# Designs tried in a protein design chat: miniprotein binders against b1l550. Part 261

Target 1, 279 residues: b1l550
Amino acid sequence: MRLPEELLERARDIHSEAPSHRIKLDRVGSFGLKVPVEFKGFLLLAEADVWVSLPEGRRGVDLSRQVEAIYELSNPPKDPFSLCREAAISLLEKLNYADSSGVSIRFDAPLQDGESLKYYGVEISSIASDEIINKIRVEILGMTACPCTAELIRAYKSSEIAATHTQRSLGILEVSTKAEHPDPDKLASIIERAMSSPLRTYTKRPDEGGLVIRSLSNARLAEDVVREMIHLFLEEFGHLPEDTHILAAVRSMESVHMHDIYAERSFSLDEIRKEISSH
Below, E stands for the ipSAE of ESMFold2; O stands for the ipSAE of OpenDDE; V2 stands for 0.75 times the mean of E and O plus 0.25 times the DockQ between their complexes.

## First folded at step 20 (miniprotein)

Design zc15 (at its last look DockQ between E and O 0.95; V2 from the best seeds 0.82)
Fold by ESMFold2, look of step 20:
Structure zc15 (fold): chain B 279 residues (1-279), chain A 89 residues (1-89)
Amino acid sequence: as target 1 above (279 residues)
Amino acid sequence: SEFTVEAEINGVRIRIEVTRNGEEIRITVTIEKDGRRIRFMYVITDPEKLAKYLEEIERIIKLFGVDPEEVKRLIEEVRRLIEEILERL
């Protein structure tokens, strides 16, 4: 059912009125939208949020216009990073009463894994005002092997064969920058290389044995995984603007404990360079 | 190497600044309409992504409701100048 359009002439435009309480709002929008995106040749279903700021003198946001704007840009499906940046700017241009806009997009990214695929989590956002701030968060699972238990086992039998507990660990790399979003595959690679070994979707026994042997050769504390992530990040992305902000973290689901271990470091590129140069 | 291209299309002022440092290309775009300025940038280390980002810049400028043929010419000129910079090395 569709109501007659001529009713618009008789109805008040509630959204353009002043509110009874003149208080600005930071984010007003639509959250949990489903949008198709194209990533590395895959058509993926992503979840998106869109918003704008609302000045104290405006009662409401034209929410249908927000939703229409992002859907127009998402058809046909395209690269989620371009969609995110373009939509943020489009919202700010089309809703000229706002002084800022934002878009976030979340999806599981496919990654080649031998004969199969595996996936890692990606969330991106773009916040537009007089500048554009682009943020990306990547989460991927890897394997860590405990160096402390490995040393204890070596001491027990003086064996050439090392053993230790291994566990799944979630690596997190989050980047906020004025430049375009960093390549998520490169961020995921940094996280995996910092771990003792990657995790596979499935393995045949020779491959599984190789992963275990690799993990023993790269036994690492959660703290050292974070440090290695930072080192590798600086090698790959040290060219980004100096005020780029990074969070590197790992959550290790320790197989011999009832609880997880967590390590993190946040920094700007300017900050970390000064810290490193002092050693 | 460095260059700047400026244009005013249908009352929208567009400035595209390009600098090169080694194999890194920085593109800074400033769009001003009705007193509002929006600035964004790209730091391109993979030359294969250049065409993708130039197409994105073209789409972004068109969001401001300007003559698409003039925008296309602006982006084509920027592409040519970037290719000239890359050729010098």
Scores: ipSAE 0.728, ipTM 0.910, lowest interface PAE 1.2, mean pLDDT 88
Fold by OpenDDE base, look of step 20:
Structure zc15 (fold): chain B 279 residues (1-279), chain A 89 residues (1-89)
Amino acid sequence: as target 1 above (279 residues)
Amino acid sequence: SEFTVEAEINGVRIRIEVTRNGEEIRITVTIEKDGRRIRFMYVITDPEKLAKYLEEIERIIKLFGVDPEEVKRLIEEVRRLIEEILERL
């Protein structure tokens, strides 16, 4: 049943009324939308959040208009980065009472692994006000081998390849910049290269053996992984604005402990360059 | 800055500033409408991305309800000027 549109003329506009308490809200919107996106030749159904600020003098946000804004831009499906940026701007234009807007889009990105696929997690966002800030978070699993145990085993029993415990580790790069979103495949590659070895969805026995040997030959602490991620990031993305903010982190699901090991560094490009130059 | 293109279309003021640092091209777009300003930026290190970002800028400007043909002309001017810069590299 659709109510007569004539009722809109008789009904109070609840959203435009003054609230009982004149308080600005930072974010009001729809969370957990599903939007189609095109990424690397795949059509994916991504999760999306859309929001705007609400001024103190307005009771509510026009939520339907927010939803329309992102879906208008998602048909036909396009790359999620363009969608994110365009939608954030569209929200501000369509909801003129808002001083800020935001869009977040989440999906698993396919990554080719021989004849199979692996993946990494992606969360992209755009926050619009007087300026637009773009944020991307990439998460990918790799493998780490412990250098400390390797050294102990080497000292105990001479071997060309020191045995050690290995574990899955989650690498994280989060970048916030005034530029467009950095390439997620490049970010994922940085994380994988910072690990002892990548993970594989499909391996034949010789390939699996080679992967393990690579890990043992490239044993790294969680701390080493984070430092390597930062180093590789600076080489690839040093062209980004100096005020670009980065979080580099790793969570190692340690095989010899009941708990995880975590390491991180948060920094701006300007800050980290000054730090490195001082050595 | 290498150049700045400015236009006013249907009361919307658009500024596109292009700067160069070596092989890096930065495009900064400022849109002003009804007393509001929005600024966003692209950093182009790969010329193959230029077409994509110019198309995006065109789409974004159209969100403000401006004449599509005038926007197209503006973007084509910017494209031409950037291509001239790239040819000098």
Scores: ipSAE 0.819, ipTM 0.936, lowest interface PAE 0.6, mean pLDDT 93
ESMFold2 (binder alone), look of step 20: mean pLDDT 83; pTM 0.823

Design zc16 (at its last look DockQ between E and O 0.98; V2 from the best seeds 0.84)
Fold by ESMFold2, look of step 20:
Structure zc16 (fold): chain B 279 residues (1-279), chain A 89 residues (1-89)
Amino acid sequence: as target 1 above (279 residues)
Amino acid sequence: SEFTVEAEINGVRIRIEVTVNGREIRITVTIEKDGRRIRFMYVITDPEKLAKYLEEIERIIKLFGVDPEEVKRLIEEVKELIEEILERL
């Protein structure tokens, strides 16, 4: 049932009133929206959140206009990064009482893996005010091999047997910048190259053996995985604005322990350059 | 090399500042409407992506309810200036 539109003339506009408690709100929005996106030729169903700030003098947000802003831009489906940046600006323009707006979009990104696909996690956001801040988080699993155990086994019996414990490790790169979002595939590649070996969806025995041998010959501490991520990131993305903020982390699901190991470093490009140049 | 293109379309002021340094293209866009200013930027290291980001900038400017043909001409002017600089490299 649709109500008569004439009621709009008789009903109070609750949203435009002043609230009884004049308190600014930082994020008021619609969360968990399903939006179609196109990524590398794939049509994906992404999850999006949209929000705006709400000044202390305004009682409510026009939530239908928020949803309208992102859905209008999502038809036809397009690049999620463009959608994110454009929607954040559209929200701020359409909801002119707000001082800031935000959009986040989450999806699993396909990555070619031989004759199959694998997926890695991507979450992007754009926060618009006087300036736009773009954030991206990439999470991808890889394989790590313990160098301590590998060295002990190598020395044992003076043999050349390469062995150590191996495990899945989750690599994380977060980037917050005034420039456009970094390419997620490049971030995923940085994480995988920092690991001992990539993980595959499926391998035949010769390929599986090769991955294991590669991981054993490329054993790395969790700390060194993070350091390698930073090194590779600077090589690829050192051109970004100096106040760009990065978090590099790895969570290793150690196969011989009951617990995970975690290593993390956050920095700005300005900060890390000073640190490196002091050596 | 660097340049700035400015326009006012339907009461919306637009400023596009471009710096080309080797293969790195920095574009800063400032849009002002009704006393509110929004500024955003791109740092393009692959010139092949230039057209994609210029099209995004065009779409963003159009969100402000301005004449789409004037926006198209503005973006074409920016594109031509960038391409001229890149040809000398």
Scores: ipSAE 0.770, ipTM 0.926, lowest interface PAE 1.0, mean pLDDT 89
Fold by OpenDDE base, look of step 20:
Structure zc16 (fold): chain B 279 residues (1-279), chain A 89 residues (1-89)
Amino acid sequence: as target 1 above (279 residues)
Amino acid sequence: SEFTVEAEINGVRIRIEVTVNGREIRITVTIEKDGRRIRFMYVITDPEKLAKYLEEIERIIKLFGVDPEEVKRLIEEVKELIEEILERL
């Protein structure tokens, strides 16, 4: 049953009323929307959050307009990065009482692995005010081999290829920039190259053996992985604005411990360049 | 090389600043409407992506309710100016 539209003319606009307490809110919106996106020839159902700020003199946000804004832009499905940027701007235009807006989109990105698929996690966001800041978080699993145990076993057995414990490790790159979102496949590649080896969804026996040997021959601490991620990031994305902020992190699910090992570095491009140049 | 294109369409002021350094194209767009300003930026290192981002800028400007044909002309002008610079490099 739809209520007669004439009742809307008689009803108070609750959203436009003054609140009982004049307090600005930073974010008011709809979380957990599902929006179609096109990514690398795949049609994906992504999760989306949309929000705007609410001034102190307004009781509520027109939530229907927020939802309308992102769905208008998602038909036909487009790349999630342009959708994110366009939607953030559209929210500010449609909700003119807001001084800021934001959109977040989350999905698993497909990555070709021979005849199969692997994936990495992506969360992209755009925050709009007087300026737009774009953020991307990429998470991908790899494998690390411990160099410390390898060295002990080498010393004990004098073997060319020392056995060591290996574990699954999650690499994380988070980038916040005034430029467009960095290429997620490139970010995922940086993380994988920083690990001892990538993971594979499908392996033949010779390939599996080769993968393990590669890991043992490229043993890395969690700290080594983070440093390598930063190094590779600077080579690939050094053209981004100097005020671009990066978080590089790894969570190693250590196979010999009940707990994980975690390492991170947060930095701006200008900061890290000064640090490296001072050595 | 750098240039700026400015237009006012239906009370919306649009400024597009372009800097070309080698193969890097930096585009900064500023849109002003009803006393509000929005600024966003692209840093393009792959020339093949230029068309994609120009199309996005066109779509974004249209969100402000401006004449689509005037926006198209503006973006075409920007594209031509960038291409002229790239041909000289």
Scores: ipSAE 0.828, ipTM 0.940, lowest interface PAE 0.6, mean pLDDT 93
ESMFold2 (binder alone), look of step 20: mean pLDDT 85; pTM 0.839

Design zc17 (at its last look DockQ between E and O 0.97; V2 from the best seeds 0.82)
Fold by OpenDDE base, look of step 20:
Structure zc17 (fold): chain B 279 residues (1-279), chain A 89 residues (1-89)
Amino acid sequence: as target 1 above (279 residues)
Amino acid sequence: SEFTVEAEINGVRIRIEVTVNGREIRITVTIEKDGRRIRFMYVITDPEKLSKYLEEIERIIKLFGADPEEVKRLIEEVRRMIEEILERL
């Protein structure tokens, strides 16, 4: 049942009324939308959040207009990065009472692994005001081998390849920049290369053995992984604006403990360059 | 090398600033309409991506209600100017 449109002429516009309390809100929107995106030849159903600011003199946001804005741009499906940026801008334009807008899009990105697929987690966002800031978070699992245990075993029993405990570790790169979103595959590659070895969805026996040997031969602390991630990031993305902010982190699900080991560094490009140059 | 292109289309003021340093192309776009200003940036290190981002800029400008044909001409001018710089490098 659709109510007669004539009722809209008689009804108060509740959203445009003054609120009981004149307080600005930072974010008002729809969370958990599903939007189709095209990524590397895959059609994916991504989760999306859309929001705008609400001025103190307005009771509510036109939520339907927000939803319309992102779906207009998602048909036909396009890359999630352009969708994110365009939608954030469209929200500001369509909702003229807002001084800021934002879009977040989340999905699992496919990554080719031989004849199979592995994946990494992606969350992208664009925040629009007088300027647009783009944010990307990439999470991918890898494997770490402990160098401390390896050294103890080497000292105890001379072997060319020392045994050590191994575990899955989650690597995280989060980048906030005034430039476009960095390439997520490159970010995922940096994380994988910073670990002892990548994970594989499918392995033949010889390949599995090789993967383990690689891990043992490249034993790294969680701290080593984070430092390597930063180093590789600077090599690949040193062209980004100096005020670009980065979080590099690893969560190691350590196999000898019931708890995880966590390490992180937050920095701007200008800050970290000064730090490295001082040594 | 650097250049700036400015246009006003249907009350939408557009400024596109381009800096080319080797193979790095930095594009800064400023759009102003009805007293609102929005600025965004691209840093392109792969020239093959230039067309993609120019098309995105074109779409974004159209979101403000600018005439599609005039916007197309503006973007083609920017493209031409960038390509001319890249050919000289």
Scores: ipSAE 0.813, ipTM 0.935, lowest interface PAE 0.6, mean pLDDT 93
Fold by ESMFold2, look of step 20:
Structure zc17 (fold): chain B 279 residues (1-279), chain A 89 residues (1-89)
Amino acid sequence: as target 1 above (279 residues)
Amino acid sequence: SEFTVEAEINGVRIRIEVTVNGREIRITVTIEKDGRRIRFMYVITDPEKLSKYLEEIERIIKLFGADPEEVKRLIEEVRRMIEEILERL
């Protein structure tokens, strides 16, 4: 049932009133929206959050306008990165009382893995005010091999055995920048190349052996995985604005321990360049 | 090489600042309407993606209510100037 439109002339506009407590709000929005996106030829169902700031003098947000802003732009399905940036700007334009707006989009990105696919996690956001700040977080699993155990075994009676424990490790790159979002496949590639070996959807015995051998030949401390991520990131994305902020991290699910190991570094491009140049 | 293009279309003031240095194209866009101003940028290292981002800029300007045909002409002018610079390289 649709109510008569003429009621709008008689009803109070609750949203535009002043609240009884004049307190600004940072994020008021619609969270958990399902939006279709097109990513590198794949049609994916993403989850999105949209919000705006609410000034102290306004009681409420026009929530239907928020939802309208992103859904109008998502039909037909399009690149989630363009959608994220455009929707954030659209929100700010449509809701002129807001000082800022934001959009987050989350999806699992497909990546070719031989004859099959594997997936890695992507979350992007765009925060618009007098400028736009774009953030991307990529998470992908890889394999790590412990160099400490490898060295101990190598030293054991001049051992003829090359061995160490291997485990799944979650690599994380998060980038916040004023430029467009970095390509998530490039970030995922940086993480995988920093690991001892990538993981596969499935392997046959020869492939499985190859993964283990690769891991043994590239045994790395969690600390050095993070350092390698940073090195590779700078090679690929050194062109980004100097105030771009990065977090590089790894969580290793150590196969011989009951607990995980974690390493991380946060930095801006200008900070890390000064640090590296001083050595 | 650097250039700036300014336009006003249906009360929407647009400033597009472009720097081309080798293969790197930096585009900064400032849009102003009714006292609201927003600025955003791109750092394009693959010139084949130029059209993608120029089309995004076109869509963003149109969100502010600027006449689509005039916006298209503005973006085509910017594209032509960038492509002329790239052709000399």
Scores: ipSAE 0.737, ipTM 0.917, lowest interface PAE 1.2, mean pLDDT 89
ESMFold2 (binder alone), look of step 20: mean pLDDT 87; pTM 0.867

Design zc18 (at its last look DockQ between E and O 0.99; V2 from the best seeds 0.84)
Fold by ESMFold2, look of step 20:
Structure zc18 (fold): chain B 279 residues (1-279), chain A 89 residues (1-89)
Amino acid sequence: as target 1 above (279 residues)
Amino acid sequence: DKFTVEAEINGVRIRIEVTVNGREIRITVTIEKDGRRIRFMYVITDPEKLAKYLEEIERIIKLFGVDPEEVKRLIEEVRRLIEEILERL
């Protein structure tokens, strides 16, 4: 049953009233929306959050207009990065009492892996006010091989045994910038190339042997992986605005320990360039 | 090379600032409506993505309720100027 529209003329507009307590709110929104997106020819089901700021003098947010803004732009399904940026601006335009808006979109990005697929995690956001800040976080698993154990084993029999422990390591790149979101595949590639070896969905024995040999010949500390991620990031994305902020991190699930190793560095492009140029 | 294209469409002011430096194209868009200003940018290093981002800019400007044909002409002018500069390189 649909109620008569004429009732709208008689009902109070609760949202536009002043609240009992005049307190500004930073994020008021709809979280956990299911949104179809199109990514590199794949149709994916993404999870989205939308929100706006709420000034102290306004009781509520027109929540249906928030949901409308993102769903109107998502039909037909389109590139999640364009959707994110466009929706953030649409929210500000539709909800003129807000001084900021935000959109987050999360999905698993497919990546070709031989004759199969693997996936990596992507979360993007766009925060709009008088400027737009775009953020992307990419997480992908790789393999690391410990150089310390490799050296001890080498010393044991003067290189008679080529061995060390290997483990899965989660690489993380998070970028916050005024420019458009960086390409997630390039971020994932940077992370994988910084590791001792990529992980595969499956391998046949000769290919598996090759991955292990590569890992042994490219043994890296978690600290070295983070440093290499930064080096590769600067090579690919050094053109971004100088106040772009980056977090590079690795969480290594060390196979010989009950606990993980973690390394990270956060920096702006301006900051890291000064640091590197001082050597 | 640098250029700026300005337009006012249905009371909405639009400024598109473009800098082309070798392979790098920087586009900064400023939209002003009813006293509110919104500014966003792109830093394009792959010229093949230029058309995609210009189309996105067109869609964003149209969110402000302006004449879509005037927006299309504005974006076509920006594309023409960028392509002319790229041909000289």
Scores: ipSAE 0.755, ipTM 0.922, lowest interface PAE 1.1, mean pLDDT 89
Fold by OpenDDE base, look of step 20:
Structure zc18 (fold): chain B 279 residues (1-279), chain A 89 residues (1-89)
Amino acid sequence: as target 1 above (279 residues)
Amino acid sequence: DKFTVEAEINGVRIRIEVTVNGREIRITVTIEKDGRRIRFMYVITDPEKLAKYLEEIERIIKLFGVDPEEVKRLIEEVRRLIEEILERL
């Protein structure tokens, strides 16, 4: 049953009324939308959040208009980065009472692994006000081998390849910049290269053996992984604005402990360059 | 090398600032409408991506209800000026 549109003329506009308490809200919107996106030739169903600020003098946000804004831009499906930026701007234009807007889009990105696929997690966002800030978070699993145990085993029993414990580790790069979102495949590659070895979805026995040998030959602490991620990031993305903020982190699901090992560094490009130049 | 292209279309003021440093192209877009300003930036290191981002800028400007043909002309001017700079390098 659709109510007669004539009722809109008789009904109070609840959203435009003054609230009982004149308080600005930072974010009001729809969370957990599903939007189609095109990424690397795949059509994916991504999760999306859309929001705007609400001024103190307005009771509510026009939520339907927010939803329309992102779906208008998602047909036909496009790359999620363009969608994110365009939608954030469209929200501000369509909802003229808002001083800020935001869009977040989440999906698993396919990554080719021989004849199979692996993946990494992506969360992108765009926050629009007087300026637009773009944020991307990439998460990918790799493998780490412990250098400390390797050294103990080497000292105990001479071997060309020191045995050690290995574990899955989650690498994280989060970048916030005034530029466009950094290339997620490049970010994922940085994380994988910072690990002892990548993970593989499909391996033949010789390939699996080679992967393990690579890990043992490239044993790294969680701390080493984070430092390597930062180093590789600076080489690839040093052209970004100096005020670009980065979080580099790793969570190692340690195979010899019941708990995880975590390491992180948060920094701006300006800050980290000054730190490195001082050595 | 730097240039700025400015246009006013149906009361919307658009400024596109471009800086070319070697193969790096920085594009800063400022849109002003009804007393509001929005600024966003691209840092392009791969020339093959230039067309993609110019098309995005065109789409974004159209969100403000401006004449599509005037926006197209504006973006084509920006493209031409960038290409002229890149040919000199």
Scores: ipSAE 0.828, ipTM 0.940, lowest interface PAE 0.6, mean pLDDT 93
ESMFold2 (binder alone), look of step 20: mean pLDDT 82; pTM 0.800

Design zc2 (at its last look DockQ between E and O 0.98; V2 from the best seeds 0.84)
Fold by ESMFold2, look of step 20:
Structure zc2 (fold): chain B 279 residues (1-279), chain A 89 residues (1-89)
Amino acid sequence: as target 1 above (279 residues)
Amino acid sequence: SEFTVEAEINGVRIRIEVTVNGREIRITVTIEKDGRRIRFMYVITDPEKLAKYLEEIERIIKLFGVDPEEVKRLIEEVRRMIEEILERL
């Protein structure tokens, strides 16, 4: 049952006291919340974390107000990117003792795949202080084909055999920017186009043959997949603020090895432009 | 082309800086209340999404507990100025 609200006037406000140990905390919050979101016509139950900083002079955080902030904004369900940005600002406004706030939202994004669906992973965050920093991470599987084996087979059987090993590879783009979150479908498209071929949920035999032919015609080292991701990213998102930070990476489950291959590069837009212009 | 719109609504100071270069619209919003300042931005390359992001900005400003009609008028002023610039292109 509900206690009388008038008792709040008489009770000691534990949270607003100074702590015995005056130590600032970077993130104090509620993690693993389930929030409804609307993404591309799908109603999803996303996983969210919310937090604020806690100054050295304040004993505790008003956790109920944190949870209230995001749930008020999630009803009715709306686009997770707007929710993320708005909730981060709402937390700072509601919890004025904090010098920063953060919100993260994670979900699987549906993607049209012919007559069916596939999906890719999305994690977004917004961190608010005197400015807001928006971050998005997209992970999607694709197919890669090894150019080293292809060249060896060509040299052994010139023009007679077009063959190499193919494998699934996980592509990753992570973008941190002062601008609004980039469109996740565009990030996923960049990753898939950098690969040798996309993966499909299912295919009929002629379409399956086409995927294999595409992969052989577009064999790429993991290093070159990352380079192509960067090239395509700059074409699509070169307009973002110069201090935008990007991580491009691929983890390839090489079918002829017992282990994975991994390649990555992190950079700011300003940094990569200077690097490219020096060549 | 660029412009700035400033307003004070219920003690909250709002500054919206807009730069329009071809199809790229940059909007920087600064909100100040009780000595705290927050700044955020959008870099809009799809003009069809302009209304969506202006509505988001309106919702964010209203989080500060200000008169919603004055916020609406501020956002409509910004929208009119952007559309006028885009019409000349």
Scores: ipSAE 0.779, ipTM 0.928, lowest interface PAE 1.0, mean pLDDT 90
Fold by OpenDDE base, look of step 22:
Structure zc2 (fold): chain B 279 residues (1-279), chain A 89 residues (1-89)
Amino acid sequence: as target 1 above (279 residues)
Amino acid sequence: SEFTVEAEINGVRIRIEVTVNGREIRITVTIEKDGRRIRFMYVITDPEKLAKYLEEIERIIKLFGVDPEEVKRLIEEVRRMIEEILERL
């Protein structure tokens, strides 16, 4: 049922009225939108959040305009990174009472694994004000092998390749920059390379054996993984602005313990360069 | 090498600052409309991506309701100037 349009002439614009309490809000918007995006030849249905700030003198945000803004840009489906940046800017332009806007887009990114697919998690955002800040969070699972147990078993049995416990580990890279979003596949690759071995969707027996042997031969603590992620990140993304902020983290789902091991480092590119140069 | 292109289209002031250092292209775009300023930046290390980001910049500028043909001319000027610099390297 659609109400008669003539009612709009008689109705108050509630959103433009003064609020009962003159308080600015930081974020008002629509969360959990579904938007189509194109990523590496795949058409994906991503989850999106859109918001703007609300000045103290305005009761509400034009939510319909926010939704229209992102969907106009989503047809035809495009790269989620471009969509994110363009939508954030569009929101500020269309909702001129706002001093800031933001867009967040979440999806599982397909990653080719032989004839199969694996995936990594992506969450991107763009926050626009007088400047635009782009953020990306990439999460991918890998495998770690414990070097401590390996060393104990080596000492006990004198084997070249010592058995050890292995576990799934979640690697995380979060980057916030004034530049465009870093390449998500490169970030995922950094995380995988920082672990003992990658995971596979399926393995043939020879491949599985090789994967395990590689893991055992490349045993790493959670701390090692984070340090390696940082090292590899600096090699690949050292060209980003110096005020770029990075979070490198790993959550190891330990197979011999009831709990997980977690390690992280937060830093700016300027900070970490100074730290490394001092050694 | 660095250059700046400035234009005013339909009351919207656009500034595009480009710095080329080797194979790294840094593009900073500033758009001013109705007393508001928006600034955003690209750092391009793969020249093959230049076209993609220039197209994005063009789309972004068009969001401000400016003449699309004038925006196109502006972006083509920036493209040409970047390409001229890259050819000299």
Scores: ipSAE 0.833, ipTM 0.942, lowest interface PAE 0.6, mean pLDDT 93
ESMFold2 (binder alone), look of step 20: mean pLDDT 85; pTM 0.840
OpenDDE base, look of step 20: ipSAE 0.830; ipTM 0.941
ESMFold2, look of step 22: ipSAE 0.756; ipTM 0.921
ESMFold2 (binder alone), look of step 22: mean pLDDT 85; pTM 0.841

